# Designs tried in a protein design chat: VH-VL binders against Leucyl/phenylalanyl-tRNA--protein transferase (aat). Part 46

Target 1, 210 residues: Leucyl/phenylalanyl-tRNA--protein transferase (aat), of Deinococcus radiodurans (q9rtp4)
Amino acid sequence: MLAHMPAARTFLQHPDPLTREIAEGYAGGSFLMDNGDGLRWYGVPGRALVPLTEDAGLHVARRMRRELKHFRPSVDLAFDEVIAGCRGHLPGSPERDGEWISDELVEIYQHLHTTGLAHSFEVWQGDELAGGVLGLALGGAFIAESKFHRLTNGSKAALIHLAEHLDRQGFALLDAQIQNPHLATLGVYEVTDKEYRRLLRRALALDVEL
Key: E = the ipSAE of ESMFold2; O = the ipSAE of OpenDDE; V2 = 0.75 times the mean of E and O plus 0.25 times the DockQ between their complexes.

## First folded at step 21 (VH-VL; framework fv_gevokizumab)

Design AA5 (from Z3 with light chain Y91W; at its last fold request DockQ between E and O 0.76; V2 from the best seeds 0.83)
Fold by ESMFold2, look of step 21:
Structure AA5 (fold): chain C 210 residues (1-210), chain A 124 residues (1-124), chain B 107 residues (1-107)
Amino acid sequence: as target 1 above (210 residues)
Amino acid sequence: QVQLQESGPGLVKPSQTLSLTCSFSGFSLSTEGVGVGWIRQPSGKGLEWLAYIYWDDEKSYNPSLKSRLTISKDTSKNQVSLKITSVTAADTAVYFCARDLEYDFRGWPDFDYWGQGTLVTVSS
Amino acid sequence: DIQMTQSTSSLSASVGDRVTITCRASQGISNYLSWYQQKPGKAVKLLIYKASKLQSGVPSRFSGSGSGTDYTLTISSLQQEDFATYFCQQWYKWPYTFGQGTKLEIK
């Protein structure tokens, strides 16, 4: 059921009610979290976007470009492990706040994976999962829900490899939701909610595949 | 176990360069997601962030002060340094360093461990 | 930028009192708020994150509450070591911003 990532209308009109409901929320510019009071829809006044290329503003230091070659990227090879990593549940991973990914949200992501909306993007060193990104692919928008590392630079490598992959596939938007000062150093920038919705609408019209 | 401590000159003359060192233990800047930030507090005033540096040597500076700030690290010594050029009386403050962890898109508190602060006075 | 306002700059209280300190954001911050404790000459201490979650090692007499734009730090029974300055900080929108602080003084 993961053969294609069709234009957003396919998920917005999906026969599965849960897939349709989640796609509608994200297409409207919201995202899901469970911050302890149950699963809710959120939006931010400054939506964080990752440039897909260095020309568009993605900063990749020369040393990091060389280090990227030691991280082998893949798509959808370790979906459940990427979720576990994003929750801080993998053996040897750093302690982290994974509380917003509740058990209910895990079940939702697993379901969305079976219908083709949710994906994992992995990076490996040898046979070891070094890091990854959990996200949703909706038309030409990739909403990067969470990331993790097990090995140093695994999370950063996953994000950069993902941006490059999305560019090659013709995506227009890589959404990181909430800005932070480290993401800012990589060229991640904020747009207003109004501007985000405009960019998202254009990205959703694209018929591209992860 | 995590501890940070600032050291600085105490007194600096106007127009000179202020140099600060943050020494820390219980964590390493070799670990992904780990950064150290500098924050200052003028007497009776609020906190103002100055700069961050991360394990990957990426840096972020407060735009209002960027032309005067330089942050650097020595990972093997567990130290972060901040320089502020061309100081004036407005730079008189208590200076703190603090740990910042950036693991995810959906956030962790900006600073989870701080030092005790070091007072720097700019005076003739 | 999101402005953080602590309307009370100084508060007097006695050991054993229930104390509340408030923080207001200029727009909604969806519980992306931390509370810090500052004592002269000592390391600043993170008490509460995500508006209501207690940091490891912080006594249970501290609690946080609120939503939207209005947030509260509560000390259920004030102890001698709790006299300090308390700051809030939002981390929902970059740049992250601090409240100006509330100094809790002995009555």
Scores: ipSAE 0.854, ipTM 0.906, lowest interface PAE 0.6, mean pLDDT 91
Fold by OpenDDE, look of step 21:
Structure AA5 (fold): chain C 210 residues (1-210), chain A 124 residues (1-124), chain B 107 residues (1-107)
Amino acid sequence: as target 1 above (210 residues)
Amino acid sequence: QVQLQESGPGLVKPSQTLSLTCSFSGFSLSTEGVGVGWIRQPSGKGLEWLAYIYWDDEKSYNPSLKSRLTISKDTSKNQVSLKITSVTAADTAVYFCARDLEYDFRGWPDFDYWGQGTLVTVSS
Amino acid sequence: DIQMTQSTSSLSASVGDRVTITCRASQGISNYLSWYQQKPGKAVKLLIYKASKLQSGVPSRFSGSGSGTDYTLTISSLQQEDFATYFCQQWYKWPYTFGQGTKLEIK
């Protein structure tokens, strides 16, 4: 389940140009998506961050805490399925507008997975993939690109398990990019772009294992 | 077919509690990612969100009105209720409920289906 | 909070006309913009989301365009049933905010 996560400089100085370019963009505080006019770099004035622990503000209801026990977490066991789920293409997952994950971006994610920058975080019920998170791990920062569910609370469980896992592994930052009302109920909080960049710089300096 | 319908008292006296009900069909509030929100619109003014409730019973309130708002759901009846306490003339508005979908970190239309709205007048 | 401004509160047009309604955000919202149609006694309808995506079931005469802070709803050929109030909403930054609306009236 655990994988070595080298320092961010490994990717920022990666011999693969694409990996290096993407790492540089994310290290700079931007993220990629296709919002209808091609793949572009984006930022937000306020960045949504997921607390890694309940002490830090992560809100996990008692019922959800009980349900979490029925979800088994894993890393990088179903990467393509997680991407498919995030795009609404995984059988049993709900239909959704996941077109910001364009075919081009899928290829990029798959490439970055081979170089060790992109990862999937999964939760299972038995042998069934219940949900997951797609993201990038750069130093001590995890940028959660997307999430999906197939079973009820699968995505929520994935996110909570991810936060707790990242904390145990010594990560400092879990980035969810854009705030929404439901994320807020989980304790997701917003910081200014300036503050985000400060936190990101600090996180990038960490050498941890996912 | 997704449908929502608001119901309310029509008239409420100042200081009383306003109770609203949203009845919906075509979807379930037990489905992950599904939420129902209340929005209001005073005459001649813009829309204001009031509260959300989600499949997991998590709730969100407009901070300016939080102390007066209570949202709840009955999933078995496909109903969402909103209570507003200590109403004043400022609470006179058309009240809407709408479906909210939350699937991803980077967005989905916030309210893809709405009710027709119900007018509530606060008057002595 | 992001302010959404529809500079035109009311607009008169005739059936068959090309109509454009504008919405401006106080800051860039990266196409996180929806358009709604409101008629008295009818359910509010989502027309366009993510600035240019047509909601299922909405006639193709409706279209959305724009980027950054400026967005436009276009009705290529106005129909009788299109006389209504139209308003925009951003969901780029919480809390979400709405334009004040543009009432499209028959000339």
Scores: ipSAE 0.889, ipTM 0.925, lowest interface PAE 0.5, mean pLDDT 94
ESMFold2 (binder alone), look of step 21: mean pLDDT 88; pTM 0.871
ESMFold2, fold request of step 22: ipSAE 0.777, 0.761, 0.835; ipTM 0.879, 0.873, 0.893
ESMFold2 (binder alone), fold request of step 22: mean pLDDT 88, 88, 88; pTM 0.879, 0.881, 0.867
OpenDDE, fold request of step 22: ipSAE 0.878, 0.886, 0.878; ipTM 0.920, 0.925, 0.923

Design AA6 (from Z3 with light chain K50R; at its last look DockQ between E and O 0.80; V2 from the best seeds 0.85)
Fold by ESMFold2, look of step 21:
Structure AA6 (fold): chain C 210 residues (1-210), chain A 124 residues (1-124), chain B 107 residues (1-107)
Amino acid sequence: as target 1 above (210 residues)
Amino acid sequence: QVQLQESGPGLVKPSQTLSLTCSFSGFSLSTEGVGVGWIRQPSGKGLEWLAYIYWDDEKSYNPSLKSRLTISKDTSKNQVSLKITSVTAADTAVYFCARDLEYDFRGWPDFDYWGQGTLVTVSS
Amino acid sequence: DIQMTQSTSSLSASVGDRVTITCRASQGISNYLSWYQQKPGKAVKLLIYRASKLQSGVPSRFSGSGSGTDYTLTISSLQQEDFATYFCQQYYKWPYTFGQGTKLEIK
């Protein structure tokens, strides 16, 4: 079914072998992680998906909707800072663990950014980077790899603004990989691996831009 | 040092409301990603999660008890409260609160710090 | 739901023994497994996360291993303070689920 995924063809047929290999892995429903013993491909039986709109099930409390107005979104303005934030290395940010993003994986994300597969989605208060999401854009699918905050609610605001941006741009899929109880409160839901692969194939056929 | 401590009534009569408080120090529930959960353990049985509350006041309840549970927080006092209505003998358990950290999309241990637990007995 | 089974409910051992406690998942959990220690009247303690990573402040005599569905907690040289009940928990698929616990008694 690659012939039916015209927007993803840019990366699945990319002249750069690394970009092509990573795109193929994600298009097949896998994701990368380094759990301390090297970079590996993973899958999960229940894949976590973020609804793109409140009508589709994204929960945005009234108070949060008001707070979102104080967070200005952007794309690709602070890619290296977003990676650093996701690793717990950004000055002025709360301590966190980000060890699964190894040095090797950082180099891969930086390379994929130069070829257009990897992106950062930022939110700002004034000129302060408040938070962000690191991810891959492959056709109409956005695979959200990690997120961070520097200012309270920056991570949550980044995720919500991202979902709304993806909807406006015509994306079909926002992938959060592994469910947790806080994501569940936001309307994030799990689908089976079979259903995920079906939804992913449809998303990959869309010709949209982040 | 992160510490949590539960307080509760010890004894509660059937049909009454059980009220529990978790007091904590060494972290704040105003920090993004931070939550507190309640877990119970009936005598000689396994652990059962009850509810979570997060810094953003979002809440998750165990569906099997959802209609009887209310979780709330007082961030300025570093406290989380749980109420269980219409208690029966089946609610006799040790009740724990614990910290939950939710950073990103690749999963972290559910609870990293727990309290010592407080025994609640439902008896007439 | 992913069911977690600790086939041994209680185990007796002596100070200095090497002790293993096992936990089996009803399906593969890709090392998304934590071990907890519960002592009577004390706070529950996270020992191990991601199957094998030692939590800060946990003595190095504790270690975790395993893959797929089968996981173990090992205490290399049992100490008096290790009398406790030990639980596993998976966090691979929501809802997260606990094992039934293994009570370790020092004989």
Scores: ipSAE 0.841, ipTM 0.906, lowest interface PAE 0.7, mean pLDDT 91
Fold by OpenDDE, look of step 21:
Structure AA6 (fold): chain C 210 residues (1-210), chain A 124 residues (1-124), chain B 107 residues (1-107)
Amino acid sequence: as target 1 above (210 residues)
Amino acid sequence: QVQLQESGPGLVKPSQTLSLTCSFSGFSLSTEGVGVGWIRQPSGKGLEWLAYIYWDDEKSYNPSLKSRLTISKDTSKNQVSLKITSVTAADTAVYFCARDLEYDFRGWPDFDYWGQGTLVTVSS
Amino acid sequence: DIQMTQSTSSLSASVGDRVTITCRASQGISNYLSWYQQKPGKAVKLLIYRASKLQSGVPSRFSGSGSGTDYTLTISSLQQEDFATYFCQQYYKWPYTFGQGTKLEIK
């Protein structure tokens, strides 16, 4: 389950131009998506961050805590399926408008997966993929790009397990980009762009393993 | 076909508790990512969100009204209830319920299906 | 919070007219903008999301455009059933906020 995650400089100075370019953008505090007019870099005035532990503010209901035991986490075992789920294309997962993950962006993610920047975090019930999170790991920062479920609470379980896993691995930042009312119930909080960049710089300096 | 319908008392006296019910069909509040929210609109004013409830029974309240709001669900009946305590004339409004979907980190339309609303007047 | 402003509170038009309704955000919202239609005694309907995506079942005469802070709802050829109140909503930054609405009336 563990994968070596070199320092962010490995990607910021990567010989592959695409990997280097994407790493630079994310290290700068931006994220990439297609919002209807092609792939562009975006920022937000308030960045949504997921607490890594309950002590830090992560809210896990007792019922959810019990349910978490039935989800087995993994890393990078079903990358393409996670992307498909995030796009609403995985059989058994709900249909959804996942068009911000364009075909072009899928290719980018797949490429970044080969270079070690993009990752999937999965949860399983038995042999069935129940949900997952797509993201980038840059230094001690994990940028959660998207999540999906196939089984009830699959995405929620994936996110919670991810947060706890990142904490154990020494990560400092789990970025969910845009706040929403449900994320808020999980304890997701907003920081200013300025503060986010400060936290990001600090996280980028960490050399951890996913 | 997704449908929502609000029901309320029509008239409530000051200081009393306003009880609203949202009955819906075409979807289930047991489905992950599904939520139901309440929104109100005073006459001649803009829309104001009040509360959300989700499949996992997580709730969100408007901070300015939190102390007076209680949202709950009965999944088996496809109903969501909202209670507002200690009502005043300021609570006179058309009250809407709407479906909310939360699937991703990068935003979805907040409410894709609405009810037609129910007018509640607070008066002595 | 992000303020949403619809500069026109009411607009008169005739059947067949091309109608445009504008919405301005107090800051950039990156196309996270929805348009709704409200009629008395009818369910509020989502028309457009992500600034330009047409909601399923909505007539093609409705369209959305814009970027940054400025967005527009367009009805290419107004129909009798289109007389209603239209309001925008941003969902770029929590808490989500609404425009005050534009009432489209028959001339």
Scores: ipSAE 0.902, ipTM 0.935, lowest interface PAE 0.5, mean pLDDT 94
ESMFold2 (binder alone), look of step 21: mean pLDDT 87; pTM 0.856

Design AA7 (from Z3 with heavy chain W108F, light chain S30T; at its last look DockQ between E and O 0.84; V2 from the best seeds 0.86)
Fold by ESMFold2, look of step 21:
Structure AA7 (fold): chain C 210 residues (1-210), chain A 124 residues (1-124), chain B 107 residues (1-107)
Amino acid sequence: as target 1 above (210 residues)
Amino acid sequence: QVQLQESGPGLVKPSQTLSLTCSFSGFSLSTEGVGVGWIRQPSGKGLEWLAYIYWDDEKSYNPSLKSRLTISKDTSKNQVSLKITSVTAADTAVYFCARDLEYDFRGFPDFDYWGQGTLVTVSS
Amino acid sequence: DIQMTQSTSSLSASVGDRVTITCRASQGITNYLSWYQQKPGKAVKLLIYKASKLQSGVPSRFSGSGSGTDYTLTISSLQQEDFATYFCQQYYKWPYTFGQGTKLEIK
């Protein structure tokens, strides 16, 4: 519990014990996954953060900027489909390793959605779900748990649209946990665990909504 | 089946440009999340990554070698090329290409399929 | 960068032996570790990912274990075709890094 984080207080003081426990873990800088030894909390010494704007370092190629216009963003319209996509269970989507999102973790995400902590960010092409990001909104921090695509560039478009949406809403932090070489091409960067926890504490104090 | 195969000149003289081609089958670089990387191994030494290229034409280069490297792709031919300029004896190595899948924040191993490697010797 | 150390560069063993190859990370990598098999002139083969998960088509005599900084590839009852170089790679923190390899040779 952090008494000076009013925007996150709804979840850190939530009457539901599970919501409170999960919020506390993320507020402390941990993240949840089932990586072959049951559901557990993890942390990384180099935490991957997505810049929210091009001025802050987000790389959006001119061609991608044009393509973004054909992907319409939304929030919480297809939560269960986004989870299924991130697990590799959505028909018409490419095969993928989604094993870390176990059945138990799905139930947790679904529960957290009913209490308002977990969200889906979708992108659409026409009426077709093209891709999305599953994550948690805790104060001014968005912890992006997983992403998927159904249509080419749907996952990349979802991440870029999400970053821009978070900036417009006054968020301070978009957390991707673990760096990889493709994320690095988009301007994603790492901070130390100590610096992450400092940035997270500041983000948790913001009074914003997704 | 996923397969990759490297081809190169075998022998290159110092100061020339080394050109390598990776030909692959069983997957496409048009698929989101798919990339190809180049790795080299000098005789009796460890592995050193060189560059990645992804379906969206984004590229990563090893900073130690970046000024001499150019990676490119031809998606319709299922090929990726690597050029290394101004070669010296230090560039003598076996060169591998390999598939990289980056579709999530908590991903799959860096390289799941590799080629057999091609030896390039830099000598007069 | 996370340094990956395979302190044994070469091992001698006989067919039928139980062989253990180790890999140590300079910091915890939370089971984000792969094992590869390399034979001269052949495609490199992914054996194990996430420290302990067997890649499809890999014989069950291969297994992986470990946690934190210390990881192990085990070959139960070594076969003739298992003489090769084995290396690890962490994929927990970018840039991803390789061990230097352990060559498994006939005793």
Scores: ipSAE 0.841, ipTM 0.905, lowest interface PAE 0.6, mean pLDDT 91
Fold by OpenDDE, look of step 21:
Structure AA7 (fold): chain C 210 residues (1-210), chain A 124 residues (1-124), chain B 107 residues (1-107)
Amino acid sequence: as target 1 above (210 residues)
Amino acid sequence: QVQLQESGPGLVKPSQTLSLTCSFSGFSLSTEGVGVGWIRQPSGKGLEWLAYIYWDDEKSYNPSLKSRLTISKDTSKNQVSLKITSVTAADTAVYFCARDLEYDFRGFPDFDYWGQGTLVTVSS
Amino acid sequence: DIQMTQSTSSLSASVGDRVTITCRASQGITNYLSWYQQKPGKAVKLLIYKASKLQSGVPSRFSGSGSGTDYTLTISSLQQEDFATYFCQQYYKWPYTFGQGTKLEIK
């Protein structure tokens, strides 16, 4: 299922105040999380970006390429399950400390899902949800908030499929926020906050369809 | 119970290759999000990360040492190996292996379980 | 890279004491900080992650606090087995970096 993703101005000027507020924050380069002191806006000095294609630097091993074929991608078919997985609460997924996604933030994500700002990207093996990515689509930018797996390589497959899907749909930016050594192996690269904001502004101007 | 244990030669001569082995239990390196890393600590100095290897056989190396490092895994034996070529006195240190978990874009500590370390001295 | 500084390299204390160890980052790390315990001949042990979250199995006498650049590990009532080296690590910005460590010795 495809979702229409209008220009970022649709959310920046949305009649819903919460949607406007969140859109403004993310359009400004910040992201939300509960880091122990309640829900707050955060930034990073360096922003981790996922290349959308192999030509752009996305690294997909041959074995992984073969495995990708066993994962069927979808959009917004299991939004609540993806959130649960990202929180470590989905049965069959690993338990983990997902508390940065507080109950309050869950409610916000669910609300934003109804207004069309928040989305889930899923991968399936048969009828079983194998993994997924939770994120926001703002213009031509996708901010990947969290990911989870239930089956081996489910999250990795979800991320790779997402990147490729975004590229096909004309997106310009896939934001993973904070770099880590494993993301680096996928070709995830870091830019300065200044550069990120530049790229973000450009991406926000795009009117694409997820 | 998660456990890791390092093993090494104790003493290595300059210019030779140092081979280290990390044996672990309580987890599998076939599980998504699981990695094993090597860290070293010279006497009186801070900790320095060396290399990571993950369930999907992806590897990361410290850029300053990349040309001399090779990390590999044997999932069936629950072992990770590290080789350091052309060693010098500067490579004298306690070498640790530790488990790394990478489940999300945010919020996970680098290492949650460590070994006790193994001392390696480079000397003629 | 982010530099992690533990200004106190060694600290003497007695059993029962309240002990505080500090760690400073060269820039804000938004609570992405871990504390470890190191003893000779023992596995390095994760005590605290995300600045204040107690790792499973760690005694409640250990606690972490702080924000921005400054963080603190506190042992409310020092036990004999707590004499060790403690070091912090930031995992906010890759590459992750460690403090130099603080050796807690018996007075």
Scores: ipSAE 0.904, ipTM 0.936, lowest interface PAE 0.5, mean pLDDT 95
ESMFold2 (binder alone), look of step 21: mean pLDDT 87; pTM 0.863

